# VH-VL binders against Large ribosomal subunit protein uL10m (mRpL10): the designs that were tried, part 18

Target 1, 224 residues: Large ribosomal subunit protein uL10m (mRpL10), of Drosophila melanogaster (Fruit fly) (q9vpl3)
Amino acid sequence: RGKINIQRPKAPHYERARVVAVTQPKYPELPKAKSCFKTRAERTQQQQENPYNEIIAREVRNWLDHSRLVAFFHLSSITADDIFRVRVQLHKQNLHLKSYGSKIIEQAVKNTRYEAIVPLFHSNHCIVFSPDPEKTAALLRIVRRVPQMVLLGGIVEETMLSRNQLVAYAQMPGLHAVQAQLVQTLSQAPGHLIQQLQAHQNSFVQVLDVHAKNQMNEETPKST
Short names: E, the ipSAE of ESMFold2; O, the ipSAE of OpenDDE; V2, 0.75 times the mean of E and O plus 0.25 times the DockQ between their complexes.

## First folded at step 3 (VH-VL)

Design s29 (from a37 with heavy chain G105S; framework fv_anetumab)
Fold by ESMFold2-Fast, scan of step 3:
Structure s29 (fold): chain C 224 residues (1-224), chain A 120 residues (1-120), chain B 111 residues (1-111)
Amino acid sequence: as target 1 above (224 residues)
Amino acid sequence: QVELVQSGAEVKKPGESLKISCKGSGYSFSSYWIGWVRQAPGKGLEWMGIIDPSDSYTRYSPSFQGQVTISADKSISTAYLQWSSLKASDTAMYYCARTLYDSSSHFDYWGQGTLVTVSS
Amino acid sequence: DIALTQPASVSGSPGQSITISCTGTSSDVGSYNLVSWYQQHPGKAPKLMIYEVSKRPSGVSNRFSGSKSGNTASLTISGLQAEDEADYYCSSYAGSNTYWVFGGGTKLTVL
């Protein structure tokens, strides 16, 4: 008997890393996509400060490459039991809820078409991945029952969509060709889209803050 | 006490299938990844692959991708290493070891090893 | 996968200090502070002695220490004792396409 002297971060950091590992992709087969490009960051491992960030960043890239549906959410405080229940509901629809640190996401998408999403992850966040874009309606139906998760936007068929565009996509019939055509029509330049998604995120943060402050009988938040 | 207990020695013929096991006890099995390391007779250690028992997510070394399958059953705290068709070159001692792969890369506890002998 | 380079054998007398080297490349030992050392006695499983270049697990003697300079990591054993006689393996993280690589091992003899 003795204490294992493992380099462990504080409990919150360790739990976050563990959650990332637990929520890794579970596709029956995960072959490397034929990537027509790789980022400089992915090629130059010697420039990385934390080798685990590289491993996790490549996992994020694999999720992005193998998911035809990616949805971004702001995540408010939620209990372990509640998030577990949400994960179970999502998993039944082949939807996979993941959480990653902002630095890891930045590393994963730097110098790629997805670099514009980085600003979305400067606050508390989570991401839902699926190989099936027809599950967008099921995703939004489940998330409507989870007030702690606020939709910011997403990626469908590698095309970035705002919250309203993603909601419109979800309301289409489950016909792949029709949905793909809609995605092409709804798509916007990444820079313009990100400004819209950031404004939406900031608006929700402000609305949540105002709503929380209006709760007269709630305990005063602790200042540490 | 943290302990990894592996299945007993195996003697097989080329072409046969085999599945060996590694059972964890004394800790939260799903909180640690299980790696597999091979040691051929009189040779050094070779990393084969790793699994997260919480969701059965696997990673393999390039040398062993497609050669073996790693799996786990968290309900009985057991990880597995399996071959569909053994070769004489698979003769080796096989170790399982746990790690916090998501936050560290060292193997802190090891199983006692399973000797696999493949000969005709 | 390529193995890290270790001397095949090292010897010392009781009470002396010995050092075992582990040489890699800029893509593994040179790039990452994730070098581990394992001790293996004949017929037994490896035991972690050093991790993350220089850190010791609980229960490992302070006679064992680790360091790194450039592409070479070193394990130093001071106050050598008979029970230190074993095989010693270094290991390093080698990037996301290779993950881990091990050294060829060094047999320590205490004479």
Scores: ipSAE 0.000, ipTM 0.408, lowest interface PAE 18.8, mean pLDDT 76

Design s3 (from a37 with heavy chain S30D; framework fv_anetumab)
Fold by ESMFold2-Fast, scan of step 3:
Structure s3 (fold): chain C 224 residues (1-224), chain A 120 residues (1-120), chain B 111 residues (1-111)
Amino acid sequence: as target 1 above (224 residues)
Amino acid sequence: QVELVQSGAEVKKPGESLKISCKGSGYSFDSYWIGWVRQAPGKGLEWMGIIDPSDSYTRYSPSFQGQVTISADKSISTAYLQWSSLKASDTAMYYCARTLYDSSGHFDYWGQGTLVTVSS
Amino acid sequence: DIALTQPASVSGSPGQSITISCTGTSSDVGSYNLVSWYQQHPGKAPKLMIYEVSKRPSGVSNRFSGSKSGNTASLTISGLQAEDEADYYCSSYAGSNTYWVFGGGTKLTVL
């Protein structure tokens, strides 16, 4: 059986090892005093031209482009053994947990339809990818028992969903056409996911209310 | 809308059994854990335990392990808290509350509470 | 025993700002960014005011804010109003041995 590996049509581990080996400096290190005289723009440009970062950024874009389910998590302190157990459980459901540096994420999604996710990665984070959006319920069930992983939101069928919207999507029994229409109904401007990180009312309840008024009881149900 | 509705107040004698309920509505019941929180008269909140209705997996605080049983029936969206033999020290308000993760650290919706009075 | 330490009472005047502290250990407040705050009016169920240290649920006034430094979490209420008078409880995840622990509660009086 072995370890869980990336199944993407690429040579990610070989490319990573090769790039690290050729770009890893032994001597000399850049003097700190010299770095103090660079503008922020100059430092940013130099960082973006790192061959290692570009190769991994392409890997991130490939995962985003070929996954129908992408979920973003804040990651608190977790042991290697605990994250390994989570990764194994996720892999059995065709869910692939990945972690990338914030600069690599920014480079990967800059000037793309995914640019709105950048603010999510300014803190400690991880991402779960899957080609199968039907696995959203399985994902949330597994992660619900992992205290160190806090759901921030996701992308389903190329539509950005807030935490509450993704939870609502997961609760839908799987008629694919019904779920696809729900995703379209929940669709928001790219900024909505960022806005959801600042607590506000559950927009899914409001969306359902306008379409299914006859399925709701009195406005204010009283105790039975 | 999300709502948790608890059963009515109970007056019991020491040694009697009791089962109180918490019914969820307006959401997928088995997608959230249900926790139970106790509040003795004039005192603070104490977490008792939590259940995942999807598989009836339970966890208890050390103080309440073996003293109560938490269960759930997802077919009727109801969680339960049960005592086999009540004691006067069980007199308290009991709240149910839902949480997304057993370790998320917060309960977002609460029931109205069930007052349990145990007196001789 | 109560694992998290809160002051028994705090008072303020309308329009003032007050802060309630919640002190734990490195194995709860210090280890996890999973601190929540609940407001309880007499005879009512608790209401979630803050979760994950600093986040607000929908419907909670932006006058309520949370923070954490080391083993101490803080709830700050700005522009104090009469309806803020209530008991406030902090809670933290405390690891797989205990799960959640609550603070002893703080009675806020608006004078």
Scores: ipSAE 0.000, ipTM 0.442, lowest interface PAE 13.5, mean pLDDT 76

Design s30 (from a37 with light chain L34Y; framework fv_anetumab; at its last look DockQ between E and O 0.02; V2 from the best seeds 0.00; counts 0 for: pae E 11.0 > 2, placed apart)
Fold by OpenDDE, look of step 4:
Structure s30 (fold): chain C 224 residues (1-224), chain A 120 residues (1-120), chain B 111 residues (1-111)
Amino acid sequence: as target 1 above (224 residues)
Amino acid sequence: QVELVQSGAEVKKPGESLKISCKGSGYSFSSYWIGWVRQAPGKGLEWMGIIDPSDSYTRYSPSFQGQVTISADKSISTAYLQWSSLKASDTAMYYCARTLYDSSGHFDYWGQGTLVTVSS
Amino acid sequence: DIALTQPASVSGSPGQSITISCTGTSSDVGSYNYVSWYQQHPGKAPKLMIYEVSKRPSGVSNRFSGSKSGNTASLTISGLQAEDEADYYCSSYAGSNTYWVFGGGTKLTVL
């Protein structure tokens, strides 16, 4: 009784192999979640003159005008699923991930102070918007976990920041913390100033006293 | 011009399900969030929740969490508010509104409102 | 629960300036500049008058202005007109727990 070699099962008979090949349930490939982010190629091809481009451009301008935090990212080989995961995480932090065509962005920022961002949109990209600049740290924390998202730069409080500047900004204590520190420092400053001013005055008085004493000693006639 | 058009008035009985709609036009529907606001007769405005039509991400007020479902179909530029089981206390005017920008919570355009009356 | 408190009613004469206050019960209201003001006439949908504490949407009269101090936001209407008679609601982001809330509303009467 030939030991069934479990490690190298004999290839099934040709007919059986044929039947197995035909009867293998073709599991419908789960519709590859169409990446909500069309590849650059797909976006470029679809950029036919959409009569709605102007409307979308206006909307983009609206986003830019009302956002206190805007971050620009390059997307490198990111899947739709990955984008979705990131989007959910960002939403939890009230951060909003959007993607627009390059032409729309160009139209949106034309003749505006943001025109300089146009070169950032020559590749696959996304934008994160937030009304809260304090969420910069949260944004960076989330994105750091996503290697497919590369920070290019951003706008914070209407100021364009490089990648490095944005990172530095995120590390800064919140405006309130800084303000609190400033207030503390300012509150301590008057005390120190007063002390220093008083110190100088006291020193001056001491010097004057010494001088006065010396003059009195010189005027004492040696009674011969 | 931006416009939000809501479905017509509803008269229902307690225990019935209901789904009302809000259709947006004149803008990119998926680019703006839609919120729902309740106003009971003679009462103030109540923030119910908002939805991002682009991915159907939804946020609810704690008071409305689990009580209603907000959904959207971006293909037809329509947002929905639905109840599985209506209560008499659900009688109110319901407004849909577009956010000024993303999830800012500032509603710049409003629907005309849908009056829902729940009575035995 | 985070609540926004408004006076139930305010009144003024034509040409006067009136202020409606909106006070948050939580320090969160003071932490965010996400206060909106809405005008609602009887039988009409609300209209956004002020957003982000002090910004006016296009088409809103410059007679309407907003400010915030501490946990209290304020809507000021200058040069009061008869058409200003309406209910006014403040709204604010109240953080991760409450998201957005409306005030109780203020009825403005023009005498």
Scores: ipSAE 0.011, ipTM 0.496, lowest interface PAE 9.5, mean pLDDT 83
Fold by ESMFold2-Fast, scan of step 3:
Order: structure tokens, then C-alpha cells, then sequence
Structure s30 (fold): chain C 224 residues (1-224), chain A 120 residues (1-120), chain B 111 residues (1-111)
């Protein structure tokens, strides 16, 4: 036909740029300036750990991006059977219990709005994710039966909440829109919120110390 | 092996009460939620509500809250859907189905359906 | 009122591919990767074909595939066969106020 000239496409340089971009292999970029100050072994170890850690960090970022409820817990020693039972109960409520290393969490949240949560993960921890923020009440009901899990705080509708704010949110009956509005109302200046979260973490560590000491009247089996 | 068996067809008059059943077999009944889905003649599917048989925790669609009651007896692996007073508009096929998740779930096994006809 | 919008009917010939759309809002299909597709033959119970947008249960032909873009999920049936003629329903989680919603259904006609 002669209705369109396929032999001479418009904007050929843009098409060439697209082809080049598609055919170029995607390699991890090595920082050239920093390579002068690192040994070969250090660079190789960073490369070996980078793919695995980045894959898991991407998984964590995906959970954070797609979960409207994220709850952070201090986790003391718990048996495999006990944690499995808790996972099953949470799973029935579309609550997903995950545990990640602190380094992986730091990599997942760096350069994001959630970077401020990193200090919460310097001790033993676990995270519960859910797409449904109204499951907060069910979550707290379940974990109140699990003394090894101590609530530190969380994120609801992308808003960071302290333990007390999450408890208040869980107690509010209402339409989804009303609860979303409440989350916005409960938001705090970053400095004050971080102080509240750290204070609660310290308080819970102290509560756990007291609880552990009370159990030490006869020595309890220690954590692995 | 997994099977959901529902009670037989019912013919009722407006104002009468009714309770239909859904019995699960071939799996751990308390490990799955049971949902109820309605299909009016020639119409599409609409879910009504769900129950966790382990503690009888229920959730209802806003359209069916207060219109029906969902219950379960885990000792006999049976879930129920009941009406205190039927209306002609309740004429429909009613399906039970199981799901692992109460919100993000999918209904992987379905009962054969119970036809409820309400007419005077 | 139906929360998810599907075309009332689609048609195709044996061996062809067809796609059925399922359009919701940012509070259901757009927010969650929990879209399921059900096949219903006349007089029979629905059968799960796709769950979590794109996953297939055991026993479901690989001719059935699912995808999602923004607020619209799609079911694609390749190599269309006469036995595929049925009603197809999408379903999505729609938040804790509503829980599950179904689409209005699409009648697939073959030939």
C-alpha cells in the first residue's frame, strides 16, 4: 500500500535510543571513586551479598507499598510450633507475619518516608503486614495472647503511629473513611513521633526485663 | 477429597423462616472460612458474608447485614445461612464456598448450591 | 449497584484469543492484588480459574491467564474451545467496609 511509509519511520533517533536501552545489559553499578579505597575481597563480598539483599529488600518494599497496615513488634524467644500457630491465626485474618534482618530493612526503607523506623529494628523484631487497616483490632486481639510479641508501633494508611495511637485506632468503630481521617488526625511532627516510638520501645524493653526477671524466680529456658 | 455438600432445595412462603446448611468434608473445617454467595435467577454472583468456624466470627456484606444470619457448628463441620422472615426477593440459588483468607481470599471449592424459592 | 464492571458479552471463534476486562476503583482492584476469576457453566456452581490476579489452581488449563493494570484486571483465554463457553465473573477484595465484590459477569459465546 502506499498509505504509510514504513521504510522511513518518523523520529528514527528516538527509536534507536529505545533499542539501545532495551539491548543494554543491566549490571550492578560499581561506584568507581569508592573502588579505589576497597579491597578486591570487600568489593566481591558486597557484590555477592547485594543481589540477595536487594531481592529481599525489594520484597520488603513491596510489602510496605501494598500494605495499608504494618505493625512492628519486639519478638522474644518463641518455639517454632508457637510461632507457626500464631502465623496460622494471623493468616486467617489476612495478616502476614514476616521477619527480616535489620540490614535488609534498612536497605528497604532508605531514601523513603519510612527511614525513621530503622531504630525500631536494632533488637529482635518481626513485622505484620496487611492490605486491610481495619484488621488492626483482630491483630491486637491475637497478639495479646502471645507474650513474646510486644507491639512497638506501626504504619496505617502510610502514617506512622505509636503503640498508643495504634491501640486507639483499633478501638474506633467506623466507616473506612472515618478511620482513614482519624489516622491523619493522629499524625505527629516527625521529632515528637520518633521520641514517642523510641520511648515506647524503651518502655517495652523495660517491661520485658521485668517480666523476664519475674520468670527468673525459677530460671526459664533461655532463647536460642 | 475436599467437598462441600449443601442441603436440598426449599420452597417457602413470604414471612416463613428458613435455615440451609453446608457440610465440609475432606479437610480441616476450622482452618478455612466459609462464605455464602447468592445468585438471583438469571443474575450474577453476590457475596453475602463469611464465617470462621473456629470461633464463629462473622463478617457480612453491607447489603446483607441484618437480613440473614450465618452460623457454624465445627463439631459436625457444618455452616448455616438463615432467615427469620423470607421475602419474595430472597428467591435465588445460594452457594457456600471455602476460603483460606477472610479478605484477600479466593473461593477454591464450592458447594453444589441450594435453590430457595419464595412465592405465595 | 455492581462494584466491578465487566462487558455483558464477548465472543470468539475456536483457536482465537479473547480478553475479558474487570474495572473497579482505586479502593478495590487498584489497591489489592486479590483479583479472582470464576467460570460458571449453565446450572453448575462456579469454578475458580484464576486467583491473586494471575495464579492458576491445579487442573486449570494454561490457556487461561490473568493480569492487572491500574484499576482494571483482565482474563485472557487463548486457543478458545467450545467448552470455554460459559459465564465469567471477576471478584476483588474491596476493603474492610465491603470485603468481597463481584463483577456483573460476562457471557462468552464460542462460534
Amino acid sequence: as target 1 above (224 residues)
Amino acid sequence: QVELVQSGAEVKKPGESLKISCKGSGYSFSSYWIGWVRQAPGKGLEWMGIIDPSDSYTRYSPSFQGQVTISADKSISTAYLQWSSLKASDTAMYYCARTLYDSSGHFDYWGQGTLVTVSS
Amino acid sequence: DIALTQPASVSGSPGQSITISCTGTSSDVGSYNYVSWYQQHPGKAPKLMIYEVSKRPSGVSNRFSGSKSGNTASLTISGLQAEDEADYYCSSYAGSNTYWVFGGGTKLTVL
Scores: ipSAE 0.006, ipTM 0.427, lowest interface PAE 12.4, mean pLDDT 76
Fold by ESMFold2, look of step 4:
Structure s30 (fold): chain C 224 residues (1-224), chain A 120 residues (1-120), chain B 111 residues (1-111)
Amino acid sequence: as target 1 above (224 residues)
Amino acid sequence: QVELVQSGAEVKKPGESLKISCKGSGYSFSSYWIGWVRQAPGKGLEWMGIIDPSDSYTRYSPSFQGQVTISADKSISTAYLQWSSLKASDTAMYYCARTLYDSSGHFDYWGQGTLVTVSS
Amino acid sequence: DIALTQPASVSGSPGQSITISCTGTSSDVGSYNYVSWYQQHPGKAPKLMIYEVSKRPSGVSNRFSGSKSGNTASLTISGLQAEDEADYYCSSYAGSNTYWVFGGGTKLTVL
C-alpha cells in the first residue's frame, strides 16, 4: 500500500493518447556549468511558485503562533511503526510531532525573528509543537528512548534556546516561574544558539547524507 | 554540584538478597536516566541496565534480564539495584552513572562504586 | 554488530602521542556520533574524557582528543604523561533498543 503512487501519477493519465503538437520548439542545449546552475535555480523557483506551499506555510505559522514550546530534531531512518508509537507517546503529553520541507519553513518564518532557524532544516528533520512549555522535560524523556530523534534546539516562550539551554530549562526544579526567569536570562545569547546547532548538525547530518546517497546511487541507476 | 553517592560495601553469602542504592544530588533527579555498570575483579565494564526515574521505565542488558531488578524512588532521588538470590559470580564492583537525556548516550557522572562480595 | 573492539594494551614514552582505537559497526560507531571515552585509574570510578566522538567535558585536558573514520573511533593523547597511565574504555549507544555497550578496555602503560 505504501508504494502504490509512483513518482508520477498514472491513474489520471488516461489522456496519454492525447496528441501533443509536434511543432513545439525544442529548447537549445545550455552550457554544462550554466545549465547546472540554472537547473538548481529553476527547481528552487518551481518550489516557490507552488500554491500549496503557501497553504502549508500558513499552517506552520499557525503552529508557531499557538505553541509556547517548539523543539527541533534531526530525524534519522525510522520505521513507520516506530514513529507512530513515538507520536502517540508525545500526543499523550500534548506534544505534536510534525515534519515540513525546508522551503516551507523558510516561507513560514520569513520576516520574523526566527528566520535564523532555516539552516536547521536542510536535511531530514521533525518539529514538536506544544502550547505547554512545562512539558519540555516530558518531551526530552520520551525522545531519549528514540535514538533516531536527535535534539538540535528549540523555542520556549518565543525565545530561541540551544540544545544545552533547552536541557537546562527542562531540569529546573520550580517549573513555570524559574523556567520563565531562565529564558529571560538566556535571551542575551540568541546568536550562539545557531552556531551551536549548525556545528552539531553539520557533523551528524553530513555523514548520514553521504551514506544514504551512495547507497541510492549504486542501487538504482537513473538512466540508461 | 552533581554527585552520585552509593551505599557501602557488602559482604554476603550465596542465596541472600541484597539491595544497593545510588542517591543523586545537585540536579533534577527525574530529568536524567541512571545506568548500572558491573566490573568483575580485574575485568572490564559491563552495562547492566538503565532506568528513567520519572516513570520507572526500565531496560536491561540481555545478559542481566531476569537476574536483577532496577528501581528508583524519585521522591528521595535514589536508584536501586537488587538481587533476590546472590551467587558467588555476583562478586564485583557496581557503579551507578547518570546519562544526559538529550539522546547523545554518554555517562557524565559516576558514583564511587559499591563492592559486593559473595562467598560461602 | 554490538561489540566494540579495543586493543588489549598500548604503551608510549612521556611526551609522545598515542592513539587507542575502538572498532564497531555502521549501526553504532559509523552512522552516529554516540561514541564516548572513559578513563579509569586503579581503584577509582571511570571518568568521562570524550563524548559525542570529539567533545571534551569541562576540566578535561586538551591533550585528549577524539575522532572517528568509518566504523573506527580513536582517542588520541598528546604529550603523554605518567598520570595518563590507566585503563581506557570506549562506549556507544547501540541501536533503537536503548542499550549501551562498552569496549573491552585498553591498558595504557607510560614507559
Scores: ipSAE 0.006, ipTM 0.491, lowest interface PAE 11.0, mean pLDDT 75
ESMFold2 (binder alone), look of step 4: mean pLDDT 91; pTM 0.942

Design s31 (from a37 with light chain L34F; framework fv_anetumab)
Fold by ESMFold2-Fast, scan of step 3:
Structure s31 (fold): chain C 224 residues (1-224), chain A 120 residues (1-120), chain B 111 residues (1-111)
Amino acid sequence: as target 1 above (224 residues)
Amino acid sequence: QVELVQSGAEVKKPGESLKISCKGSGYSFSSYWIGWVRQAPGKGLEWMGIIDPSDSYTRYSPSFQGQVTISADKSISTAYLQWSSLKASDTAMYYCARTLYDSSGHFDYWGQGTLVTVSS
Amino acid sequence: DIALTQPASVSGSPGQSITISCTGTSSDVGSYNFVSWYQQHPGKAPKLMIYEVSKRPSGVSNRFSGSKSGNTASLTISGLQAEDEADYYCSSYAGSNTYWVFGGGTKLTVL
């Protein structure tokens, strides 16, 4: 424990809470909630058998089945107030921002055509759903202002699209037939879409690294 | 149907303030960003900055940061470009244009332009 | 100043094809597929001709096409017509510190 300047006490009945607190170890160990702690096996079993997890997984499947636009994002650290403002802006455009645990996503898409997206959700993520694919342009306009949200790719009219393909889709005005033709043209090799999405994640990391280095280079040495 | 209509030509002296306007019609004004592009006499295009009318969030070109202020009033579907103190070098044609994206987009509809002349 | 390099002028005869180049760096044209081309007739506002390197807006003739190789984007006009005589500007996204940059412009003369 650390050295403290305590005057020599002559009688025990003069001890006070303040003196006792000062004599405590300099680096106390953080307490853990033992009453709520369970073994890893017990926690895993509870999660597998938890009806709440199945209810949420069913909700995710319902969103996927009834949304004609689904967009996947990497999500960096963001304040509760900032994400709330983003949710409000998106909701005005019938765009629904949802965040689910990776295990729930895996449970929801297991044995479906969307199972291939599971690797995208092993890091921080969020998903935007909409029944209206015409809102893709509005979605991208809103999220370009949110640096913590990075587009990875999405699904439009049941067709999986990479980041660049989804951006291209958003730029197309006009009749549904023209947009459908664009989707078909952009989606020539659906088999390696996951590889394309993973490559975009790696490209984003590289871009972020360059941005951080540029910020450092633009900073002048701070006088102390 | 989509139109961007800009305010009329201005003739000012150095040191004077000025505010020019760009009114959108035929579309949902708050769903598109409005950018400002400058063209000095006989020269090329220079983008100045952009605004989201839905909450007045702005981004500026490094060359124009601190030189001008961009604002918007979504209730009347109008964006503005303002100078606190004009210089002779501000003599140029000023265009407004709309885009769906704040950075990587393209400008699909343009205003007719506002000629600003600053001379003594 | 000007971030993207274009030739000051180019000329062609009716029915021929011409190409206008737009050269940037690895931090703009080389890194992003967000290249646009604008046509400007004397005394008029610019008009979008090409966006995202190679795409045409509704109402733009298929005689106009765009491409990109490395740090250079190109606008090609086939079947050249008198009405194509104008100034042409390229634009590219240049990252989150700069956003957009324009080329210096190319004056197309139809002989």
Scores: ipSAE 0.005, ipTM 0.431, lowest interface PAE 13.3, mean pLDDT 76

Design s32 (from a37 with light chain N33D; framework fv_anetumab)
Fold by ESMFold2-Fast, scan of step 3:
Structure s32 (fold): chain C 224 residues (1-224), chain A 120 residues (1-120), chain B 111 residues (1-111)
Amino acid sequence: as target 1 above (224 residues)
Amino acid sequence: QVELVQSGAEVKKPGESLKISCKGSGYSFSSYWIGWVRQAPGKGLEWMGIIDPSDSYTRYSPSFQGQVTISADKSISTAYLQWSSLKASDTAMYYCARTLYDSSGHFDYWGQGTLVTVSS
Amino acid sequence: DIALTQPASVSGSPGQSITISCTGTSSDVGSYDLVSWYQQHPGKAPKLMIYEVSKRPSGVSNRFSGSKSGNTASLTISGLQAEDEADYYCSSYAGSNTYWVFGGGTKLTVL
């Protein structure tokens, strides 16, 4: 504002502000506008709505308590038909895709060890639950085909994992545990479980083969 | 050790077909998507598309949809980029790179690149 | 065609710090914390330096750091060394229609 004439003496604003403060009329407050007050009916309806949120929050706590695998996703715009198809694919692997409002998630995890996850839900989100942590690889395989779902992180065996830690878990863990699981469920094991174990074994064998070949590079060719 | 090894340089004439390769080793090939990135001489990087080797599911950049075909053979841990009919404007360095899944947004390991020269 | 906006060049002296900006839209940089930075030396393949805005892969110097504010991501290189002279590209996830976009690249010159 370079057009302001600074040559003109300014008004004594402090003195005026002080006078206004002490002489400001204290009008009797008008009867509180009834339209600004919650009526008894409005208060009753608000209280009736609150119990539903708490019931759903308890459902979320039950899922968290009974799931050994929980994965958190950012969810971009997706049609109801597309998300339904994803739910069906996940359900076949005992993976349960659920969407809850941010307020409900906050209520569910407040005062729990999982309270730190609340910031993940300030935007559009969804959660996948499973009682079986060995399904992490299947989960990642399915969501790779769903660009609207972006992995943020998860909880495995009550341990919070970043996105990269969860991915590493899917690739490396369970060589020992997966073999134990195969022994226990062999009579009821679905084909995919055997396929996953074979895939893990093939990856391990490939690593061993590469290691053996690297060792051979330092040895003399003739062994006979 | 994770490694992506690409096929050797190619010199072609306009109208010829070409298929270049990218072989992954040191990791579970089907557990990562393979992306293709092009770099024209003296220009920047531009991604072309990606493939999930586990089922050959592909996604293309709008600029390259219909211009190239991306494929993979998981039994030999190899991804491919192919042209039915090359143009002089296809002259570029082509890189393959792996990514965890299509929405991850980053490529952690890159191949050494395949130089494709198309000239009459 | 579609690219994130980077300055064409940036320069600094050994030991100084420089920052390279990468500006996108609300549909890419502004929507996702999936910004990565790549270093490319002449005649070589790109190398991942930063991913998910600020995370650093194993083996990358802690002199490299990343940040994001709104639609603009930034790569900061501290303690500049001669070997840092290279082209730097940003990249972002851009949603289900485009997937990935790259910036136009920034040539870093170390004087």
Scores: ipSAE 0.007, ipTM 0.474, lowest interface PAE 9.4, mean pLDDT 76

